# VH-VL binders against o82653r152to333, part 25

Target 1, 182 residues: o82653r152to333
Amino acid sequence: KSLNVGIIGPPNAGKSSLTNFMVGTKVAAASRKTNTTTHEVLGVLTKGDTQVCFFDTPGLMLKKSGYGYKDIKARVQNAWTSVDLFDVLIVMFDVHRHLMSPDSRVVRLIKYMGEEENPKQKRVLCMNKVDLVEKKKDLLKVAEEFQDLPAYERYFMISGLKGSGVKDLSQYLMDQAVKKPW
Short names: E, the ipSAE of ESMFold2; O, the ipSAE of OpenDDE; V2, 0.75 times the mean of E and O plus 0.25 times the DockQ between their complexes.

## First folded at step 15 (VH-VL; framework fv_pasotuxizumab)

Design q2 (at its last fold request DockQ between E and O 0.50; V2 from the best seeds 0.00; counts 0 for: pae E 3.0 > 2)
Fold by ESMFold2, look of step 15:
Structure q2 (fold): chain C 182 residues (1-182), chain A 122 residues (1-122), chain B 107 residues (1-107)
Amino acid sequence: as target 1 above (182 residues)
Amino acid sequence: QVQLVESGGGLVKPGESLRLSCAASGFTFSSYEMYWVRQAPGKGLEWVAIIYSSGRTIYYSDIIKGRFTISRDNAKNSLYLQMNSLKAEDTAVYYCARGTEWFTMDYYFDYWGQGTLVTVSS
Amino acid sequence: DIQMTQSPSSLSASVGDRVTITCKASQGISNDVAWYQQKPGQAPKSLIYAASSLQSDVPSRFSGSASGTDFTLTISSVQSEDFATYYCLQHNSYPWTFGGGTKLEIK
């Protein structure tokens, strides 16, 4: 059994720390072809005959120097064509940074990904770095800020560094792999 | 031929309300984020508000302190700014601006309207 | 809130001079800076996006750069049509903020 999970979010949101914590060991970079493109595998979580494969998504949130606006638009459009092919999409952001100084690009990503359901793709919102948040009730305010976004099936409040909440996310993903019609 | 035409500016007394409109043409209005910015006479630019393509997500500058409401009607290709409890310091030229398409990572104001003058005085 | 400290507030230059205008962000904002030109009686015009990318139709004498939280707009050889007020904008975080503006006066 196999579940393909895309992780999308800004750099330094903690994507690698989360995947390393879930799988418990670093894995050599590997590529797998999906129906659209080759993606780098961030890690593989295995329990029994069930595997959850984590993929990095193409750099939708970062503009690279050396490209004009038209080239950047074309690259972003191409990257979007592959996002809907993952079984589960994790939208991840640094909630501590969001509370201090919200990033407009991150807000845009969260809002637009949360507005329209995809019947073949589960989406979850992952609020990472909760260990850095002093007033824990501020996490509830961020959840309220994003709660009216029907495409997100679940919200996770986690620390990829400390492991807080990561077990719940891992269990959710394993449950999806078991229930997947395949 | 992209066009943004603001209207609804004028002279009003403190405490009154005014509604600005921005009529858009020459592009797919529903694909773009839209913005209001203002400029008091002889002063710099101030960001007022942004509304996302669907009209669902809105952010305001702190300077208006809940007195203004941005909205859009994608069927009519129109952007609005409802201004309540107007003060003398709200006197400015108000610009309608087209932002980025919803899927791009860059913001820049690549097209601005001509502006409409709002004067708040006795 | 992120403050954009723009300097100088005004300057005079002769045709052919090299001019630099700076904006300093109060915190890290990546390359999320745009530059605008506003001529008297007109709406602002976009010059630079993503800190250094030149908008179409903008003369090559204009350039933008970034170093940490310092952002610069450079005009390599000022022309008489460059008389205008220039603004930076950060769009990294809400609320978005403009710099205070720089009025360039051509001798």
Scores: ipSAE 0.402, ipTM 0.727, lowest interface PAE 2.7, mean pLDDT 83
Fold by OpenDDE, fold request of step 18:
Formats: structure tokens, sequence, C-alpha cells
Structure q2 (fold): chain C 182 residues (1-182), chain A 122 residues (1-122), chain B 107 residues (1-107)
């Protein structure tokens, strides 16, 4: 069984920490070319006959610029097309930062990705860096903020750094794997 | 060329309802956030509402919250503002404005319609 | 709510003058500020986004800058077509709020 997982989120979301924790080893040399873009493989989680591949998703946000804007826009659009091809999409953000100083752009991303379901893709929301949050009630507040987003099949509160909640996420991903060539 | 054309404005009495429309052309309407902004006669600009490209996520100003409803029909390239329980203070030129694509690093108004006048008077 | 205090409310200038308009945010809003120009009987026109980025087809005499919570629109050399009302906008947090406006009049 195999599963392709894309992880999207802001630079401080802790994507690398999560993948490092889950996989144990970085896969630096592996890449996968899609129909429009090439994604770097962050790592591979293998348990028994099941393999979960994690992919980075850089360059998903567009900065409006003068010269070359159209080309950049096209590139970003193509990147998003590739995102739709993952079996599972993890939308990740720093929950501690969200509590301390929320970024409207991050909120925007979370909402857009949660508004409409993709029949060919499962999406999950990962609130990362819970280890930095002192009060559980604050986490619940954030969960409540994003609870009505239908595209997210599951919500995870995790610490990619410390491993809290990662076991549940890992198990979920393993359960989503389907028979595919490795 | 990007075009936004508002319609539906007119004279109404307090407590009555009015529905504004904004017809968009010259761009992929379904990819953009859309906004309503109003301006009372001789006054400054006031943000009214925002609707995301999908139409699901909406934010309102506190002044109009509960009375006005922003909506969109992407198939018709149209933005709407249903205004109920209108007050004299709602008298203004109402502008529809285009925002940015959701994958943009920021969001703001970049194109405006010419506006439609709504007058609420007894 | 975040308040945008715009100053001055009005100013007079001659063609060729350097003009500066300021908006002060009541709290930190990063660079989430836009500037608009409006002439009588017309819809607003976008001038600057992200505090300092010039919109397409806007003359280079217009510029925006940011320092902390202070945002500035500058016209290096006012032209006849620049006499209008200018507004700043913060879009960092809801509700979005405009400055009170600055009317630039011919001296």
Amino acid sequence: as target 1 above (182 residues)
Amino acid sequence: QVQLVESGGGLVKPGESLRLSCAASGFTFSSYEMYWVRQAPGKGLEWVAIIYSSGRTIYYSDIIKGRFTISRDNAKNSLYLQMNSLKAEDTAVYYCARGTEWFTMDYYFDYWGQGTLVTVSS
Amino acid sequence: DIQMTQSPSSLSASVGDRVTITCKASQGISNDVAWYQQKPGQAPKSLIYAASSLQSDVPSRFSGSASGTDFTLTISSVQSEDFATYYCLQHNSYPWTFGGGTKLEIK
C-alpha cells in the first residue's frame, strides 16, 4: 500500500519537524515530478507493507510584483494544480503563533482549503506546536474557530518537535494508504 | 479590461429592503475575493463586507451585520448585497470592488465599480 | 477595532510641490496598508498596496513607506491631475478600516 501526502503551510508551521519526527530520516535526494511541478520528497514512512511519502509544497503563495508577474502567477497556479493530486493534504500552521499574533493570510489559507471538498483528496488540519501553548482551553478556542470547515476530514493537535499527537496522525495516514506500486 | 458595474440603487424608506448587484467582466471572477465599500455623501470610504471566491467565507462590518447579506454567483459573474432593515445612515454610494486571488500574499481592493446610490429617506 | 488616523484632513499645494500624507495605525498591522485616490464623482483608484508597492500604471512620483505603525503616502512633485482625496486602508484585521481621507487642493 502507498500514500502520497502533501504538506502545506507557512514557513514557520513546522513541516520539516513533523516529517523528521515521523520518518526518522530525511530523504534529501528524492523528488517527484508531477504534470506541472516537481515536489521534493521530505521523507518516507514505512510500516510493514505500507509506505507513506511526504512531499514539500514550496512556492504556493504569490507576491504581486511588477516585472514577470504573469509568469510567476502561472507558476503558482501550476503548483496548486499539483497540490490537488496528493492523496492526502495536510494543512499545517503554528497554533501558538496563531494565538499570540494571528496572521490573516494563514487564516485565509486554512479557510480556503477547508471550504470545499475534493472528492479525490482527503484533507486534514494540523495545529502544530501545541507544546508551546500553556492552556488547553486556548487550543480548544482555535479548534472552535476552524470547526465548520467541511473539507477537513480530521483535525489534529500535534507537536512535530516533541511528538505529541503524531502517533494518531501517523496511524490515520497509514489507514488511508491504498494499493499502489512503490 | 476589468469591469465592475453596480446596479439596484435607488430611493427607499427606512425599514425597507434593497438588493444591489455587481456585474463583473474581464477577469476570472470565481478566483477573486469581492468586496462592498460604501461612501456616504460628502464622507469617507467605509468597508462593508467581503466574500471569498467560493462564497462560503464572509466577513461583515459591525454596522451592517445582521441586516445585510453579501453573496455571489460565480456562474453569472455577479456579486450581490441584500440590504434589509435599511436606515437613514445607510444612505451612500455603494461600490463593488475586486480583491485578490486567495493564494496571494495579501488582499486589498484593486478595481472598483462606479458605484450605485442608495438613498434611505422617510 | 484598528483605527487609522489620517493626517492632514486637507492640504493645499502647488504644482511641483512635495506632498506627504500620513496614516497612523492604533496597533501593529505589518505592511497591510493600501492607498487610494478619489476624484469627485469618481470611484476610488488604487495607488499603493503592501504599504510601499506601486500599482500598475501609477506614476512613479507616488510612493509609500512604513515605519512601525506610521504609514506615509508621498507625491514627490504634485501634478495637476493629482488634486483629489486620498485614503489609506488597513486590511490586517477585520473590520477593515479606512483613514478619514485627505483632500489635496490646489493652492
Scores: ipSAE 0.570, ipTM 0.846, lowest interface PAE 0.9, mean pLDDT 91
ESMFold2 (binder alone), look of step 15: mean pLDDT 90; pTM 0.929
OpenDDE, look of step 15: ipSAE 0.205; ipTM 0.741
ESMFold2, fold request of step 18: ipSAE 0.243, 0.396, 0.379; ipTM 0.662, 0.727, 0.733
ESMFold2 (binder alone), fold request of step 18: mean pLDDT 90, 90, 90; pTM 0.920, 0.924, 0.922
OpenDDE, fold request of step 18: ipSAE 0.513, 0.432; ipTM 0.837, 0.812

Design q3 (at its last look DockQ between E and O 0.10; V2 from the best seeds 0.00; counts 0 for: pae O 7.8 > 2, placed apart)
Fold by ESMFold2, look of step 15:
Structure q3 (fold): chain C 182 residues (1-182), chain A 122 residues (1-122), chain B 107 residues (1-107)
Amino acid sequence: as target 1 above (182 residues)
Amino acid sequence: QVQLVESGGGLVKPGESLRLSCAASGFTFSSYEMYWVRQAPGKGLEWVAIIYSSGRTIYYSDIIKGRFTISRDNAKNSLYLQMNSLKAEDTAVYYCARGTEWFTFDYYFDYWGQGTLVTVSS
Amino acid sequence: DIQMTQSPSSLSASVGDRVTITCKASQGISNDVAWYQQKPGQAPKSLIYAASSLQSDVPSRFSGSASGTDFTLTISSVQSEDFATYYCLQHNSYPWTFGGGTKLEIK
């Protein structure tokens, strides 16, 4: 049983920290090479005969340095061609940073990925770095901001560094691998 | 060629309502974020609102304080601004502006309409 | 809200002068700054995106740069068609905000 999981989000959202925590948790993680023509493998989580492969999606966020309009459009379109191949897409952002100074590009990513259901792909929204948020009620305000986004099957509040909520996410992913095809 | 044509401006009294329209042509309207920007006579530019390409996601400036509603009809290639409870300080030229085609492009306000004047006076 | 403090509010120059217009953001906004030119009775025209990239058909005498929260528009040698009002825009965080404008006038 196998599940391919894409992780999309801005730099410093905590993608590597989350992956490292999941791979290095209570089960032995088997790192192996997979075909990563467009996207890099972040890690592989194995429990019994079930395997979850995590992939980074680096080509979907605009580079800090600008490109010519046509070059940017073609590059973005090529990266999007590969996104639909993932069984599950994790859209991840730093909720602490969002509360301090929301980035409109991050907001646009979350909203556009969540607006329309994709029958071929499950999507989840991951609010990372909840350990840095002093007033927990502020998390409810962020959840309300992103509430009407039907493409997200689940919302997760996690700390990839501290491990809070990560077990729930890993269990969800294992359940999806067992249920495939859905 | 890309064209944006605003209409519906005019003279209204304080407290009244007005609906602005923006007719778009020369591009795939449903693929673009759309914006309203205003400019009081002799003053600077003020961002008013954005609506995402599907029409589901909207952000407003604080200056309109819940009195304006942006909407779009992708079948008619049209953008709208419903302006309620108008005040004298809403007197401005209102511009329709095109944003980026995708959420990852950062070309904002690359095409503007000619503007339509709204005058709020007793 | 992010405040964009644009200076100067007006500037007099002769044809051939080098002109620099500055916007300062109240917080970090990456390269999320655009510059616009507006002539009297006309809609604004896009000049610069991503802080330093020229829009199509904009003359190479225009350039943009960024240092921390300071953003500049430079006209290396002003031409007669450059006398206009210039605005910066931040689009890093909602609500998006314009600078107050800089009117460039003939001396």
Scores: ipSAE 0.450, ipTM 0.753, lowest interface PAE 2.8, mean pLDDT 83
Fold by OpenDDE, look of step 15:
Structure q3 (fold): chain C 182 residues (1-182), chain A 122 residues (1-122), chain B 107 residues (1-107)
Amino acid sequence: as target 1 above (182 residues)
Amino acid sequence: QVQLVESGGGLVKPGESLRLSCAASGFTFSSYEMYWVRQAPGKGLEWVAIIYSSGRTIYYSDIIKGRFTISRDNAKNSLYLQMNSLKAEDTAVYYCARGTEWFTFDYYFDYWGQGTLVTVSS
Amino acid sequence: DIQMTQSPSSLSASVGDRVTITCKASQGISNDVAWYQQKPGQAPKSLIYAASSLQSDVPSRFSGSASGTDFTLTISSVQSEDFATYYCLQHNSYPWTFGGGTKLEIK
C-alpha cells in the first residue's frame, strides 16, 4: 500500500520536524521532478507493507523575497497545480504563533484550502507546536476558529517536535493508503 | 539597488522624544515588511518592532512597548519610529531593515540601513 | 521568550581555518533562524536564512545547519574579510531574539 502526502504551510509550521519524527530518522531533502513541478521529499514512512511519502510544496509559499508580483503570481499558480496530485493534503501551521501573532497570510491559506472539497484528495488541518501552548483553552479557541471549514476531514493537534498527537496522525495516514505499486 | 537610509538620531535627555526616519529606495516599498533593530554601544543586536506592508499589523518588543511607535508612509517610501519617554538604556544605533514581501512566508531581514545613533543622556 | 544561546562569544582563527559558531534555542523553533555578519562600524549583513539557505552574493564557504534546537554557522575556510561579529536570529516567535554574538578575530 502507498500514500502520497503533501504538506502545505509556512516555514515556521514545523513540517520537517513532523516528518522527521514520523519517519524516525532525519531525511535529507530530496527533490523529485514530476511532469510539471518539482517536489521536495520530506520523508518516507514505512510500516509493514505500507509506505507513506511526504512532500513539500515549496512553490506555494515563496521563501525568499525579491520577485516581482507578476512572477510570483505565475509561480504560485503553477505550484498550485501540483497540490491536486497528492492523495492527502496536510495544511500545517504553528498554533502558538497563531495565538501570539496571527499571520493573515496563514489564515488565508487555511481558509482557502478548507473552503472547497476536492473529491480526489483528502485534506486535514494540522495545528502544530502545541507543546508551546500553555493553556489548553487557547488551543480550543483556535480549533473553533477553523471548525467550520468543510474541506478538512480531520483536525489534528500535534507537536512534531515532542511527538504529541503524532501517533494519531500517522495512523490516520496509514489508514488512507491504497494498494499501489511503489 | 536596495537602499535604506536612517535619519533623525541625536543626543536627547531622558524623558524626551525623538522621531527616526528611514528612506527606502530600489524596491517596491509598499510590498515589504519593515523592521527596526537597535544596537547599544558595544552590545549585540536587539529587535525593536515590525510593521507589515499595509501598516495594519504591528508588533513591538516588550522593552519599548507603549513608548515607541512604528509607522510607515508607503507613498513616501518611508519608515518611522516615534520614540517617547526615552531612557538611557535606549541609547543605541537604530537600524531599519527590510523584511519579506507580503506574499512570502519567510520573515528574515535581508537589507539593512547604516543606522542612526540615538544617545539618551542627562 | 525564546532565548538563543550563542557560543562561543569570541573565537580566534587563522586564514584558511574552519570555524563553527553555534546557537541553541531554548525551545523548538523549526528552521526559523537567520545568521548575520557585522563588521566594525558597519551595518549587519545577511548571510543565512531558513537555517541553511545562503543569501545572494554570500560566498559558498559559509553554510548553515540545524539539528533540533542547535543551529550552526560554518565557515569552511576563513578569509581575511570574514573577521567580524556574527549573530544568529530566531524569528519563530515574537519577540524575535538574537544570539549574543560571536566575535571572530584573527589569530
Scores: ipSAE 0.015, ipTM 0.577, lowest interface PAE 7.8, mean pLDDT 88
ESMFold2 (binder alone), look of step 15: mean pLDDT 90; pTM 0.922

Design q4 (at its last fold request DockQ between E and O 0.44; V2 from the best seeds 0.00; counts 0 for: pae O 3.5 > 2)
Fold by ESMFold2, look of step 15:
Structure q4 (fold): chain C 182 residues (1-182), chain A 123 residues (1-123), chain B 107 residues (1-107)
Amino acid sequence: as target 1 above (182 residues)
Amino acid sequence: QVQLVESGGGLVKPGESLRLSCAASGFTFSSYEMYWVRQAPGKGLEWVAIIYSSGRTIYYSDIIKGRFTISRDNAKNSLYLQMNSLKAEDTAVYYCARGTEYFTLSDYYFDYWGQGTLVTVSS
Amino acid sequence: DIQMTQSPSSLSASVGDRVTITCKASQGISNDVAWYQQKPGQAPKSLIYAASSLQSDVPSRFSGSASGTDFTLTISSVQSEDFATYYCLQHNSYPWTFGGGTKLEIK
């Protein structure tokens, strides 16, 4: 059994730290190409006859860096074509930064990915860096802020740096790999 | 040609309600975030509210304290602002403004503005 | 809430002068700043997005820059059509906030 998992989020959301905790092995530089698209592999988790492949999605969170709007639009549209191919999509953000000063672009990512169900793809929302949050009640407030988003099958509160909550996410992904197809 | 036309402004007394409309044309309205921004006579710009392209996600400025409701009708290419419990401090020109396309997640905001509609709240 | 402290509130210039106006954010906001020009009786017009990128059809004498939480709009050589009020906007975090405005007047 196998599962292809895309991880999206702003820079420094902790994508690589999370995958390192789940995999436990340094990621070899590898790419998988499906004709016109290339997938950057972050890691592979194997348990028994089941494996979960993690892929980065770098093209979705572009800031303007001298690009014209037409170029940014085309790059983002191309990035979306590869995102639809993943079995599970993890939408990840830094919940500590969100509580201190919500980033409107991150909020848009979370809301737009979660507003409409996608029958071809399971999606989960991952609240990373919970270890930095002093009042844990505030995590409930963030969960409530994003609760009416039907495309997210599940919400995870984790620390990719310290590993808190990561086993629950790993178990969920393994369960999805076993239960495929859905 | 992108066009935003506000309407529904006028003179009202404190405590009354008023509904503003913004008719949009020349672009795919349902793909864009939309905003209300206001400006009291002789004063600066104040952001009032945002509504996302689907109409499901809304954020308000603290200045309206739950008295205003933003909404949209994508079938009619129209944006609305329902203003309740109006106060003299709400006297302003109210502008409709276009934001970014939802799928780009970009930094492009307020590239087109309407000409505004004046709301006067006076006893 | 993020405060955008815009300065000066007004200034006078002659045609040909170099003009700089500043907005200071109360916290880090990346490059999530836009600049607008407004002439009396008119709607605002977009000038700059992403702190330093010119909107289409904006003359190259306008430029924007960022240093930490300080954001500047510069007009390298003021023209007669540039006398207006200028506003910055932060759109990093809700609620979004404008600076107080800078009125650029003929000297």
Scores: ipSAE 0.376, ipTM 0.727, lowest interface PAE 3.1, mean pLDDT 83
Fold by OpenDDE, look of step 15:
Structure q4 (fold): chain C 182 residues (1-182), chain A 123 residues (1-123), chain B 107 residues (1-107)
Amino acid sequence: as target 1 above (182 residues)
Amino acid sequence: QVQLVESGGGLVKPGESLRLSCAASGFTFSSYEMYWVRQAPGKGLEWVAIIYSSGRTIYYSDIIKGRFTISRDNAKNSLYLQMNSLKAEDTAVYYCARGTEYFTLSDYYFDYWGQGTLVTVSS
Amino acid sequence: DIQMTQSPSSLSASVGDRVTITCKASQGISNDVAWYQQKPGQAPKSLIYAASSLQSDVPSRFSGSASGTDFTLTISSVQSEDFATYYCLQHNSYPWTFGGGTKLEIK
């Protein structure tokens, strides 16, 4: 069984930490080419007969301000192309940063990805870096903020760095894997 | 070229209703967030409401919440503001403005404005 | 709600002067600040976005900066066409809030 997972989020979301924790070993020089886009493989998680492949989504990265219109258009087009390639899309953000100084662009991303369901893709929201949050009630507050987004099948509170909650996420992904010829 | 044209403003009495329209052209309307911003005579700018491209996500200012309804018709390239239970303090020029394109992480907001339409609420 | 305290409310300057307008946010808002210019009888015009990014077709004499919760709009050398009212906007959290405005007048 196999599953293709895309991870999207801002640079500080901790995507690399999560992937490193889950996979243990990065897959170097591995890429997947589609008809229009080549995606870098971040890692492969294998358990038994199930393989979960993690892919980067550079087109959906939160970048510095100052982009012109042309750059924005390119980002949009690339982003949609990337999103449609994955069986599961993980939308991830730094929950601690969100509590301290939220970025409206991150919020928008979360909302956009959560507004409309994709019948060919499952989406999950990962609130990362929970280890930095002292008060649990604050996590609940953030959860409530995004609770009514229909496109997210599951919500995960995790620490990619410390591993908290990652087992549940891993199990979820494994459960989503299906038999594929390749 | 991007163009936004507001209409529907006028003189009304307190408690009455009014519907504003904003006709958009020169861009893919359905791909953008749209906003209403108002300005009372001789006063500053005040954010009123936002509606996402799909129309599913909406936010209001507390002052108008429950009385005003923002909506859009992407097929008609139109933004609307239904204003009910109008008050004297709602007297203002109402501007429609273009926001961020859908699925972008742009920090670019209110890049285009209409010329506004005046709403006067007076007994 | 996040408050944007804009100062000064009015400012007199001569052509060629350097002027600075400030907005202080009541809490951390990252760089989610925009600046607008409005002339009498006209709709607002966008000047700065993301606190420090110059919008297209805006003269380079305009600049924005951020330090913590303090945001500034600077006109390095005021021109005759720059006499107007300026507003800051925070769009970090709802409700979005504008500063009170700064009227730049001819000295």
Scores: ipSAE 0.458, ipTM 0.820, lowest interface PAE 1.9, mean pLDDT 90
ESMFold2 (binder alone), look of step 15: mean pLDDT 90; pTM 0.927
ESMFold2, fold request of step 18: ipSAE 0.234, 0.329, 0.224; ipTM 0.668, 0.695, 0.674
ESMFold2 (binder alone), fold request of step 18: mean pLDDT 89, 90, 89; pTM 0.917, 0.927, 0.908
OpenDDE, fold request of step 18: ipSAE 0.147, 0.021, 0.042; ipTM 0.720, 0.656, 0.676

Design q5 (at its last look DockQ between E and O 0.54; V2 from the best seeds 0.00; counts 0 for: pae E 4.6 > 2)
Fold by OpenDDE, look of step 15:
Structure q5 (fold): chain C 182 residues (1-182), chain A 123 residues (1-123), chain B 107 residues (1-107)
Amino acid sequence: as target 1 above (182 residues)
Amino acid sequence: QVQLVESGGGLVKPGESLRLSCAASGFTFSSYEMYWVRQAPGKGLEWVAYISSSGRTIYYSDIIKGRFTISRDNAKNSLYLQMNSLKAEDTAVYYCARGTEWFTLSDYYFDYWGQGTLVTVSS
Amino acid sequence: DIQMTQSPSSLSASVGDRVTITCKASQGISNDVAWYQQKPGQAPKSLIYAASSLQSDVPSRFSGSASGTDFTLTISSVQSEDFATYYCLQHNSYPWTFGGGTKLEIK
């Protein structure tokens, strides 16, 4: 069984920490070419006969500084094209940062990705860095903020760094894997 | 060049309805979030409503209290504001403003404004 | 809701003066602040976005800065065409809210 998982989120979302924790061994210099885009493999999780491949989605959140408008647009568009290629999409953000100083761009991303379902893709929302949140009730507030987004099948509160909640996420992903020729 | 042209403003009595339109040109309208912002005479700017590029997500100011409806027709490059149960305090110049492209996760703000259309609600 | 307290409400200056307008957010909003200029009878014009980024075609005498919840618009040397009303906007959370405005008048 195999599963292709895309992870999207801002740079501070902790994507690498999560994948490092889940995979244990980082796959260096591994790229997979799809029909239109080459994706960097963050890691591969293997349990038994099931393999979960994690892919990064760089370029979604770009600063305007240093790039021309056309270049930014092209980069972002290319990044979005790849989003639909994954079996499961993890939308990840720093929940602590969200509580302290929310970024409207991140909120927009979360809302956009949760607004409409993709029949060919399952999406989950991962609130990461829960270990930094002092008041657990604040996590509930964030959950409530995004609770009515229909495209998210599951919500996860995790710490990619500490491993809290990651087991549940891993199990979920394993359960989503299907038999594939490759 | 980017252009936004509001229309539909005028004098109405309290309780009546009015529909504002905003004609967009010079950009891919369907890719952008759009907003209505109003300004009472001699007063500051006030956010009124938001609509996503697809029209699926909408937010309203509490001041509207369900009386106004924002909508868009991407095929016609048009933004609308249906205003029902108008009140005197709704008297303002209403601006349509362009937001951010839906696919751009960068800084977003009102970058272009129309010239506005005046709505006067008076008995 | 997030309040943007803008000060001063009015300011008199002469051409060549340095002027500063401030907006204080009621809570943390990152750099999700924009500044607009509005002249009488005209629509607002974008000046600054992301708290400190200058909009295209805006003179370099305009600048924006941020410190915590305090945001500042600065005109290094006021020109005759700069006399107008200025507004800050927070677009961190809905409802989006503007500052009360600052009218820059000729001294």
Scores: ipSAE 0.106, ipTM 0.701, lowest interface PAE 4.5, mean pLDDT 89
Fold by ESMFold2, look of step 15:
Structure q5 (fold): chain C 182 residues (1-182), chain A 123 residues (1-123), chain B 107 residues (1-107)
Amino acid sequence: as target 1 above (182 residues)
Amino acid sequence: QVQLVESGGGLVKPGESLRLSCAASGFTFSSYEMYWVRQAPGKGLEWVAYISSSGRTIYYSDIIKGRFTISRDNAKNSLYLQMNSLKAEDTAVYYCARGTEWFTLSDYYFDYWGQGTLVTVSS
Amino acid sequence: DIQMTQSPSSLSASVGDRVTITCKASQGISNDVAWYQQKPGQAPKSLIYAASSLQSDVPSRFSGSASGTDFTLTISSVQSEDFATYYCLQHNSYPWTFGGGTKLEIK
């Protein structure tokens, strides 16, 4: 049994820290060309005959600042093609940063991925770095800010660095792997 | 050529309603986030409202709290602003402005503006 | 809400002068600043995005820069068509906010 999981979000969201905690080993980001598509493997979680492979998609948050408008459209479209290949998509953001000074581009990403259901891909919203949030009531406020986004099947409040909430996410992913038709 | 044409402005009394329209052409309207921005006579620019390309996500400035409704009809390439309970301070030229294509997640907005429609609220 | 304090509110220049206009953000906003030009009776026109990137069809005499929370629009050699009002916009966090404007007038 296998499950391919994409993790998308801004570069400081904590994607590598989360996968390292789940697999128990620090993972250096790696990339390789494969038939003009590039995926970065962040880690592999194995339990019995079941594995969950985590991938990064580095082209999704490409800024326009160095490109013409038409050229950036094509580059972003190519990066989004690889997103459709994952069984589960984790949309991850830094909730501590969001509470201090929300980034409009991150808010747009969360809402874009969450606004329309996708029957072929499961999506979850992951609020990372909860260990940095002093007033825990604020986490509920952020969850309510994004709760009416029907494409997200589940919401997770986690610390990839400290491990808070990570067991629930890992169990969810393992459950998806065993339920996957194959 | 990208064009945005606002209409529906006029003179109204406080407490009345108006509906502004913005007709879009020259681009794939359904792919773009859209905005309303206003400018009181002799004053600066003021952001009013945002609507996502699908129309599902909407955000308002606090200045119009609960009185205005942004909407869009992607089949008609049209953006709307329903303005209820109008006040004298709502007197302004209202512009529709094009945001970014959502899938690009770009760093720039308002690359094209309409010419505006004047709303005057006076007794 | 993030305030954008724009200065000066007006200034006079002759053709050929170097002009600088500043916006100061009330908190850190990365490079999420745009600049617009508005001539009387017209809609605003985009000049600069991402604090320093020049929009298409904008003359190279326009430039933008950032230092901390201070953002600057510079016109290196003012031309007759540059007399207008200029606005900065922050788009880092909702609600988005404009600076108060700078009216560039001919001496």
Scores: ipSAE 0.301, ipTM 0.690, lowest interface PAE 4.6, mean pLDDT 82
ESMFold2 (binder alone), look of step 15: mean pLDDT 91; pTM 0.921

